# VHH binders against Putative metal-dependent hydrolase OB0413: the designs that were tried, part 16

Target 1, 173 residues: Putative metal-dependent hydrolase OB0413, of Oceanobacillus iheyensis (q8et50)
Amino acid sequence: MDVRFPIGKLQVPEKVTIEDIHEWLKQIETYTNRLGETVNSLNDEELSKTYREGSWDIRQLVHHIADSQLNMYQRLKLALTDESPTVPAFDQEKWAIQPDTNLPVETSIKMLEGINERIVSLGYRLTEEQLDQSFVHQINGEISVASKVAKLAWHEEHHLAHIKIALSNNSGS
Below, E stands for the ipSAE of ESMFold2; O stands for the ipSAE of OpenDDE; V2 stands for 0.75 times the mean of E and O plus 0.25 times the DockQ between their complexes.

## First folded at step 11 (VHH; framework vhh_7aqx_2)

Design p2 (from g16 with S57R Y103W R104P; at its last look DockQ between E and O 0.33; V2 from the best seeds 0.00; counts 0 for: pae E 13.2 > 2)
Fold by ESMFold2, look of step 11:
Structure p2 (fold): chain B 173 residues (1-173), chain A 123 residues (1-123)
Amino acid sequence: as target 1 above (173 residues)
Amino acid sequence: QVQLQESGGGLVQAGGSLRLSCTTSGFTFSSYAMGWFRQAPGEEREFVGAISWSGGRTDYADSVKGRFTISRDNAKNTFYLQMNSLKTEDTAVYYCAAHGSLWPYDESLYDYWGQGTQVTVSS
């Protein structure tokens, strides 16, 4: 297994349908509860575990998930309200070591509760025409609304898998 | 208590069909992706196929694509594997498993496992 991509890399259908969007939104809708069930009872020692040498620990991963959902949510709204706006690149490594990432993981669970509810509500109202609207990432170039919704669902699951690997309690026989 | 229980295994002639069921209890079935794995004698356990928690996405190993169909009934907390055009190479113990991720190919990421059911395909 490649522990960097435990659920594989994101694969977006060549043609994204509203049905694809709705499936991803159902994943996002249940995610915050599933993340909380995994991490809310962990002590500081457990939260300091990593999924590979040199990786973020579980505390950093949880806060990163919230930071990433926040950034991507903002970019979705910008793509829908502006004409292909340019957004800056974010240095996730520097974000992950800011002092607020030492707070209890519950703070990021609270953020995700609100952000994911807003993403789901916004997403269910997207039209096929809106799926092709875009923003321009400073480094990654033009990114469509459709692709970003796929990323919103995948990225959360991707890092939940990292958390489970770090805990060493993955099921298997 | 979390429980996954496979049923429907048995002896079948090559070219025949079987339908496996996985009944579940003790967890919120509709919140989990489900997968089928199999282990042939002397081999490691291998992925067969998976289905998302809503049933909107499925994925299959190349060796079974077109012959096997996965489905779920969230109202009955039951997960199915329809196996058609069976080959002797399909002989294995088949396991159902549950995970909260859409694309979990790695068995180590599955949270809950059944005890397995034997499928034997004779020529």
Scores: ipSAE 0.000, ipTM 0.211, lowest interface PAE 13.2, mean pLDDT 85
Fold by OpenDDE, look of step 11:
Structure p2 (fold): chain B 173 residues (1-173), chain A 123 residues (1-123)
Amino acid sequence: as target 1 above (173 residues)
Amino acid sequence: QVQLQESGGGLVQAGGSLRLSCTTSGFTFSSYAMGWFRQAPGEEREFVGAISWSGGRTDYADSVKGRFTISRDNAKNTFYLQMNSLKTEDTAVYYCAAHGSLWPYDESLYDYWGQGTQVTVSS
């Protein structure tokens, strides 16, 4: 297994169905509970563990999951309210070293609770036509609403898998 | 503290039926998709089937499709494997497992595992 992609890379069907969307939304809906079960009881030593040499530690990963989910949620809403808006890139490396990333992981878990709940509420009301709406990423180009929902589900699970790998290791940051 | 416990296994004649249960504790059952795996003697562990969070969607290995059915009861923290028209090649230790992703067929992607229950199908 490549620990960089423990759950594999994101794969989006050529034609995304409402059923696909609903499964991804269930994944998002239940994610914060699964994350909490993994990290809420961790001490500082455990939170400093890494899943590979040079990677973020568990604390950084939790904060990053919230940062990324926030940005992708915003972009999802823009795609639904505007006509193919252009959005700037998210510099995850710069965000990860800001002072707020030193806060307890509970602060980001609370963010995720709210953000994911709103994503799920919004997602279950998406129409077939809305799945084809899109935004333009400054670097990555056009991204559809359907693809974004897939990414919202995949990305947080992707990093949860990193966290679990880190917990199985004896390495620290 | 996470626990998955299989039950319902045993000896059955070819053409017969068994119903396996997986009872769970120590985690939020409804927050996980669930799967069944099996391992025959001298063989690698293989995917049998999986069920989504709400139970609305299922997927099966080709070798068991049409014969096996998976269901779940979130109120009881339990999910099931109904095995009909059993064949001798279905003989294996059957494992229940939990995951947070859609339809992982690789066992390495599952987070929690049961200890397994023996199913033996005689000719």
Scores: ipSAE 0.349, ipTM 0.718, lowest interface PAE 1.7, mean pLDDT 92
ESMFold2 (binder alone), look of step 11: mean pLDDT 82; pTM 0.834

Design p3 (from g16 with S57R Y103F R104P; at its last look DockQ between E and O 0.06; V2 from the best seeds 0.00; counts 0 for: pae E 13.6 > 2, placed apart)
Fold by ESMFold2, look of step 11:
Structure p3 (fold): chain B 173 residues (1-173), chain A 123 residues (1-123)
Amino acid sequence: as target 1 above (173 residues)
Amino acid sequence: QVQLQESGGGLVQAGGSLRLSCTTSGFTFSSYAMGWFRQAPGEEREFVGAISWSGGRTDYADSVKGRFTISRDNAKNTFYLQMNSLKTEDTAVYYCAAHGSLFPYDESLYDYWGQGTQVTVSS
């Protein structure tokens, strides 16, 4: 198993349907609950566990999930409101070391509650025409609304899997 | 294995009150948003109100706002609907439902459902 990609890399169908969107939205709808069930009772020792040497620990992962959903939600709305707007790169390594990432994980769970609700509401109202609207990422190029919804669902699950791998270690260090 | 069971329904006069309970088992109740829906004979199920997994947010259909109050007791795995100032239009089978993140308004998005309890409001 490649612990860097415990659920595999993101695979977006060449043709994304509304049915595909709805399946991804179902994953997003239940996610904040499942993340909270996993992390809300962890002590500081558990939150310091990593899924591999040199990786973020669980606390960093939870805050990163919230930061990523925030950034991707904004990009989703830009793609829907502007004509292929350019968005800056998101330096996740630098975001992950800002002082606010030392806060309790509950702060990011609260963020995700609101952000994921907004994503799901917006997503269920997308039309087939809107799926092809896009934004331009400085590094990754053109990204469609359809691909962004797929990423929103996959990225959260990807890191929940990392958290669960980290917790399966009983070494504590 | 997952079970949601409504109770507290019955016959009540208009202007009266009822309190419905939804007891749950087989899932981590404190991590689920909960909603109440109702269905009158020959009609589609409709949203009544819901509460977030944390209890920090509630929302209600316009037709019941100010008259119905939703609450939860995470220690007892129980979800409640207090119905006041009941009208004949409130007659329906009431269902509790669970969703694993926040509460959608669309019934098709809820993961788990109860069997329903009849509420009949007489004039």
Scores: ipSAE 0.000, ipTM 0.145, lowest interface PAE 13.6, mean pLDDT 86
Fold by OpenDDE, look of step 11:
Structure p3 (fold): chain B 173 residues (1-173), chain A 123 residues (1-123)
Amino acid sequence: as target 1 above (173 residues)
Amino acid sequence: QVQLQESGGGLVQAGGSLRLSCTTSGFTFSSYAMGWFRQAPGEEREFVGAISWSGGRTDYADSVKGRFTISRDNAKNTFYLQMNSLKTEDTAVYYCAAHGSLFPYDESLYDYWGQGTQVTVSS
């Protein structure tokens, strides 16, 4: 198994159905509980563990998960309210070394609780027509609402798997 | 603190039925998809089936499709494997497991595991 992609790369069906959307939303809906059960009891030594050499530690990963969900949620809302809006790139490396990433992981978990709840509420009301709406990423190009919901679910799981791998390791950052 | 406990295994004749239960504690049961695995003597552990968080979706290995049924009761923190039309090749230790993704076949993607229960199907 490639530890860089412990759950594999994102796979989006050519034709995304409402059923697909609902499954991804369920992942998002339950994610914060699963993340909390994994990291809430960790001490500083454990939070400093990495899943591979040179990677972010668990603390950084939790904050990044929140950063990423925030950006993708915003882009999802823009796709639904505007006509194919262009959105800027998100520099995750620069965000990950800002002073706020030194806060306890609980701060980002609280963010995720709210963001994911709103994503789920919004997502369960999506129509088939809305799944085809899109935004234009500055670097990655056109991204549909359907693909974005898939990414919102996958990305959280992707990094949770990293965290779990890190916890199984004996080395820290 | 996390616990998964299988029960219901035993000896049964070919063509018979068994119902396995997996009782869980120490984690939010409804936040996890659940799966069954099995390991026969001298063989690798293999995927049997899985059920989604709400129980609305299931997936099965081809070898058990049409014979085995998975269900769950989130109020009881328990999920089940109904095994009908059992065959000798179904003999194995059966394990229950929990994961957060959609029906992974790779056991490495499951977070929690039971200790297993022996199922023996005689000819």
Scores: ipSAE 0.309, ipTM 0.691, lowest interface PAE 1.9, mean pLDDT 92
ESMFold2 (binder alone), look of step 11: mean pLDDT 83; pTM 0.847

Design p4 (from g16 with S30D G56R Y103W R104P D106T E107P; at its last look DockQ between E and O 0.38; V2 from the best seeds 0.00; counts 0 for: pae E 9.7 > 2)
Fold by OpenDDE, look of step 11:
Structure p4 (fold): chain B 173 residues (1-173), chain A 123 residues (1-123)
Amino acid sequence: as target 1 above (173 residues)
Amino acid sequence: QVQLQESGGGLVQAGGSLRLSCTTSGFTFDSYAMGWFRQAPGEEREFVGAISWSGRSTDYADSVKGRFTISRDNAKNTFYLQMNSLKTEDTAVYYCAAHGSLWPYTPSLYDYWGQGTQVTVSS
């Protein structure tokens, strides 16, 4: 198994159905609780563990999950309100070393509670036509609403799996 | 506090059927995908199948596809493995497990495990 992709890479069906969307939304809906169950009781030593050499530690991963979810949610909103808007990339490496990432992980978990709740509320009301709406990522090109919902679910699980792998390791940092 | 308990295993002749149950407690059942694994003597634990939170999606190992069916009852915190057309090579200890992610095939990624139930298929 490649620990960089512990749950595999994102795979989006050629034709995304409302049922697919609902499965991803359920994943997002339950994520914050599952993440909390995993990290809320961790001490500083455990939070400093990494899933591979040179990777972010668990603390950084939790804050990054929030950063990424915030950006993707914003892009989802733009795709639904504008006509194929162009959106800039965000530098996750630079974000990960900002002063706010030194806060307790609880701060980012609280962000995720709110963001995920809004995503789920919005997602369950998506029409089939809206699934085909899109935005243009400055680097990655056109991304549909359907694909973005898939990414929103996958990315959280992707990093939760990293966290779990890190916790199974004996060394930190 | 977290518990997963398998039941329904036993001895059966080839071509026969068994239905395994996994009863759970101590965690939010409907927040987790559920999976079945099995381990034969001297072999590594292998993926059998999994089911999503809602039960709408399932996946199976090629070796059991078309013969085994997984279902779940979230109201009862229980999920099932219906095994039909059993073969001698299906003999193993069967484990149920819980995971938050969709379709994990690696045992180390699952959060919770049962103690296992023995299934023996005779020729």
Scores: ipSAE 0.078, ipTM 0.573, lowest interface PAE 3.0, mean pLDDT 91
Fold by ESMFold2, look of step 11:
Structure p4 (fold): chain B 173 residues (1-173), chain A 123 residues (1-123)
Amino acid sequence: as target 1 above (173 residues)
Amino acid sequence: QVQLQESGGGLVQAGGSLRLSCTTSGFTFDSYAMGWFRQAPGEEREFVGAISWSGRSTDYADSVKGRFTISRDNAKNTFYLQMNSLKTEDTAVYYCAAHGSLWPYTPSLYDYWGQGTQVTVSS
């Protein structure tokens, strides 16, 4: 198994149904609590653990999860309110080293509480027609609302898996 | 107390079929993704396939696609693996596992495991 993809790469069904959307929203709905249960009691030494050589540590992963949900939530709303708008890629590596990523992980947990609640509320109100609305990513091309909801659920779980791997590692010299 | 119990294993001729069942208790089955894994002697557990909590999404290892079918019956708290066109390479102990979110491909990330059932495919 590739430790970089502990739950595999995202695979979106060729035809996405409203039931598929609701399945992903159920995952998002419980996520912030599950992340908090995993990381809220960690000390600075534990937060400095990594899941592989050269990877982000747990603190960076938590803040990255929040940054990614924020960006994807914005893109979701743009796809629903504009006609296939173009969005830039965001440089995840440069975001992960900004000074605010030294804050307690609780700051990103707070962000996720609001963002994920909004995503879930919006998602349960999506129509079949809206699933096909899209935005255009500078690198990845056209991405549908349906695919973005799938990514919102997958990406959070993907990095929670990285956090759990990092916590299971023993630091060597 | 959480329990997962596999059944339906045994000896079968190549080209034959078996159906494995995983009966469960002690957790909210219809909120969990479920996976099948297998382990041949001297090897690590490997992913066979998984199904979402609702049963609407599945994934399979490339080696079993088109031959194996996963399903679940949430009313019976039971998870199934239908294995058709069996090959000698399918010989392994098969395990069911549960996770309370999207299914992981990495065995160590699963919350609950069964004890396994032996499948032996003879030539």
Scores: ipSAE 0.006, ipTM 0.331, lowest interface PAE 9.7, mean pLDDT 88
ESMFold2 (binder alone), look of step 11: mean pLDDT 85; pTM 0.862

Design p5 (from g16 with S57K L102P Y103W; at its last look DockQ between E and O 0.01; V2 from the best seeds 0.00; counts 0 for: pae E 16.2 > 2, off the site)
Fold by ESMFold2, look of step 11:
Structure p5 (fold): chain B 173 residues (1-173), chain A 123 residues (1-123)
Amino acid sequence: as target 1 above (173 residues)
Amino acid sequence: QVQLQESGGGLVQAGGSLRLSCTTSGFTFSSYAMGWFRQAPGEEREFVGAISWSGGKTDYADSVKGRFTISRDNAKNTFYLQMNSLKTEDTAVYYCAAHGSPWRYDESLYDYWGQGTQVTVSS
C-alpha cells in the first residue's frame, strides 16, 4: 500500500448523478463523529505521531481536515451563487504553520460539526442542473459542484486513513 | 496552462557534474512540493528526490544521497537539481514534477510533469 494514498486518489465518475452525491453526503454526515472517536482521547504524545517521516502529525492532520472542509465549503457556495467565479488557491503548508494549529484538536472537531452539517444540508438540496455549475480555481482551472462534493467526502476519509496509520503501523514518532 | 520546463541536461563524463533547472508557470509555485524523477530506457520512472514548498524539508533516493542536492528559488519559480559525482547508472531522462500537497516532499502521483531533459553519463 502507498501510505501517502491509503484509499487511492480521488476518482470522480464521468457522469455524476444525484445518487452519487447522496452516497458522498452519507460519508460526510457521519464523519465528524468517526473522527472524534479516533482522536478525542489522544494525549500529546499520540497526537505527535506521523504516518511517515516528514508528514504532518495527527494534530496537524485534524486541523488540516477542518481548514480544507472550510475552504471547499466556501467554494461550493461560491459556485452556486456566482457565474463560474474565480477562487484563490488554498496554501495548505502556510495554513498548517499558523499558531492556531497548536490548539487542542477539539477546536477543529467543533468546526467540522457545523461545517459538515451545513454541507450535508446544502448537498441534499442540490439539483442535477446545479451539479454542473462551477468555480475556477486559480491553479486547477474549472471545477464543478459535483467534483467538489466528491472531494469533500474523499479528502476527509483520506486523512482519517493517515491518522489511523499514524496510530497503528506508521513509521513516525 | 500549467508549464514545467526542464533544462541543463546533456552529456557529461563519469565523475562530473550537471545542474538541472525546472522553470514553472501557470500555478502558485510556492504552494507546491517539487520532485525530480528519472527514467532510463526500458525502465519504470523512479524517484530521485523531493523538496517541500518552503525548501525546509528534502528527501532523496538512497542511490543519489550525498551526490545530488535539490533546491528551489520561490522568487524565480525555479526548482533545481545539482548532480555531482555522476555515474553511468545516472543516465536517464529527468523529469520535474509538482504536487498540490506542498509539505509532502516524498509523494507519488504528482499532479504536473515536465517533458524531461536527457542526462547522459559516459565512462
Scores: ipSAE 0.000, ipTM 0.103, lowest interface PAE 16.2, mean pLDDT 85
Fold by OpenDDE, look of step 11:
Structure p5 (fold): chain B 173 residues (1-173), chain A 123 residues (1-123)
Amino acid sequence: as target 1 above (173 residues)
Amino acid sequence: QVQLQESGGGLVQAGGSLRLSCTTSGFTFSSYAMGWFRQAPGEEREFVGAISWSGGKTDYADSVKGRFTISRDNAKNTFYLQMNSLKTEDTAVYYCAAHGSPWRYDESLYDYWGQGTQVTVSS
């Protein structure tokens, strides 16, 4: 297993169905509980563990998960309200070293609770036509609403798996 | 703190039925998909079936499809494996397991495991 992609890379069906959307929304809906149960009791030493050499530690990963969900949620809303808007990339490396990333992980978990709840609320009301709406990522190109919902689910699970690998390791940063 | 406990295993004749239960604690049961695995003597552990968070979706190995049924009761933090038309080749230690998302068939991606319960099907 490649620890960089512990759950595999994102795979989006050629034709995304409402059933697919609902499965991804369930992932998002339940995620914060699963993340909390994994990290809420961790001490500073444990939060400093890494899943591989040179990777972010668990604390950084939790804050990054919130950063990424925030950006992707915004882009999802833009795709639903605007006509194929262009969105800028966010620099996750620069975001990860801002002063706010030194806060307890609970702060980002609270963000995720709210963001994920709103994503789920929007997602369960998506029509088939809306699944084909899109935004244009400055670097990655056109991304559909359907693909974005898939990414929202996959990405936070992807990093939760990293966190769990880190916890099984003895390495810290 | 996390616990999964299987029950309901035992000795049964071929063609008979058993119902396994997995009682859980120490985690938010409704936030996890649940799965059953089994390991026969001298064999690798194999996937038996799984059920989604709400119970709305299930999947089964081809070898048990049509004979086994998985269900869950989120209010009781328990899920079940109903085994009908049992065969001698169903003899194994059966394990319950919990995983997050997405849907998983690979045992390596399950987060929590029970200790297992022995099921023996005699001819």
Scores: ipSAE 0.173, ipTM 0.613, lowest interface PAE 2.6, mean pLDDT 92
ESMFold2 (binder alone), look of step 11: mean pLDDT 81; pTM 0.830

Design p6 (from p2 with M34F D59Y; at its last look DockQ between E and O 0.42; V2 from the best seeds 0.00; counts 0 for: pae E 13.9 > 2)
Fold by OpenDDE, look of step 11:
Structure p6 (fold): chain B 173 residues (1-173), chain A 123 residues (1-123)
Amino acid sequence: as target 1 above (173 residues)
Amino acid sequence: QVQLQESGGGLVQAGGSLRLSCTTSGFTFSSYAFGWFRQAPGEEREFVGAISWSGGRTYYADSVKGRFTISRDNAKNTFYLQMNSLKTEDTAVYYCAAHGSLWPYDESLYDYWGQGTQVTVSS
């Protein structure tokens, strides 16, 4: 098992249905509860654990999850309001070492609660036509609304799995 | 603190029915999707079926399609496996499990597991 991808890589069906979207949204809707159940009781030593050598620790991962959801949510909104807009790349490495990442994880959890709620609200109102709307990522190219919703669900769970692996390890950063 | 407990297993004749229950505690039930697995003697554990967060989607192994049904009750923190038209080859220890992943077929993606309950189908 490759610990870098504990839940596998993102797989998006060729034809995404509204039903697919709804299940991904349910996943997103409930994510912060699952994350909270995992990290809310952790002490500083536990928050410093890593899932592999050289990786971010649990604290950094939680903040990164919030950073990523923010960026992807913004891109989702742009795809829905603009005509195939171009969006810049997100430098997660630079974001991860900013001073705000030293805050308690509760700050990012609160952020995730709000942003995921808005994603879910927006997502449940998506039409089939809107699923085919897209934005152009500076590096990755054209990304559809459907694919973005899938990634919003996958990515935060991807890192939650990292966190769980870290908790099972004895190594810290 | 997290617990999944199977119940409803036992001995049944071929063609009969059983209803397994998985009662959970120690986590937010509605925040997870659920699955059932089984392991026969000398065999590897295999996927039986799964249910999504909303209950709107269910997944079944080919060997149990049309015979088994999975449901969930959020108010009771319990999900179920209704097994009809049971066959001798359905004999196994049945496990309930919880996950937060998109792919319900891979047992490695499940976060929590029950201890299992024996189901024996006699000819």
Scores: ipSAE 0.343, ipTM 0.717, lowest interface PAE 1.6, mean pLDDT 93
Fold by ESMFold2, look of step 11:
Structure p6 (fold): chain B 173 residues (1-173), chain A 123 residues (1-123)
Amino acid sequence: as target 1 above (173 residues)
Amino acid sequence: QVQLQESGGGLVQAGGSLRLSCTTSGFTFSSYAFGWFRQAPGEEREFVGAISWSGGRTYYADSVKGRFTISRDNAKNTFYLQMNSLKTEDTAVYYCAAHGSLWPYDESLYDYWGQGTQVTVSS
């Protein structure tokens, strides 16, 4: 297994259907509870575990999940309200070392409660025409609403998988 | 208290068909995706196929695509693998597993596993 991609890389169908969107939204809808069940009772030693040498630890991963959902939610709304707006990349390594990442993981769980609820509500109301609307990422190019919903679901599952790998390590490696 | 149990394994001639069932309990079935994996003696366990929570997406290994079909019955908390056109190479212990993610390929991240059922395909 490539521990960097424990659930594989994101693979989006060539033709995304409303049913595909609803499947991804169901995963997002249950996610915050599942993340909380995994991390809310962890002590500081457990939160310091990593899934591979040199990776973020669990605390950093939880905060990164929230930061990423926040950024992607904003991009989703921009794609729906503006005509293919350009969005900047964000430097996730620099974000992960800001002082607020030392806060309890519960702060990011609170963020995700609101953000994921908003994503799910918005997502269930998307029309087929809206699935093709897009934004332009300064590094990755044009990204559709359909692809972004897939990424919203995949990315948080991707990092929950990292957290679970880190927790399964007996000696912190 | 979570349980997955395979059934329907057995001996079948090449070219034949077999249907495996995986009965589940102890969790909310509709919130999980399910996968089938298999392991032949001396080989690593390999992905066979998976189905999303709604049944709207199915995934198959290239080696079984077009011959195997996965389905689920949420009312019965049961998930199935229909295996057609069986080959000797399909001989293995087959495991069902449950995963909370839509991207089901990596066995190490499945949360719950069955105990396995033997499928033997004779020539």
Scores: ipSAE 0.000, ipTM 0.192, lowest interface PAE 13.9, mean pLDDT 85
ESMFold2 (binder alone), look of step 11: mean pLDDT 80; pTM 0.815

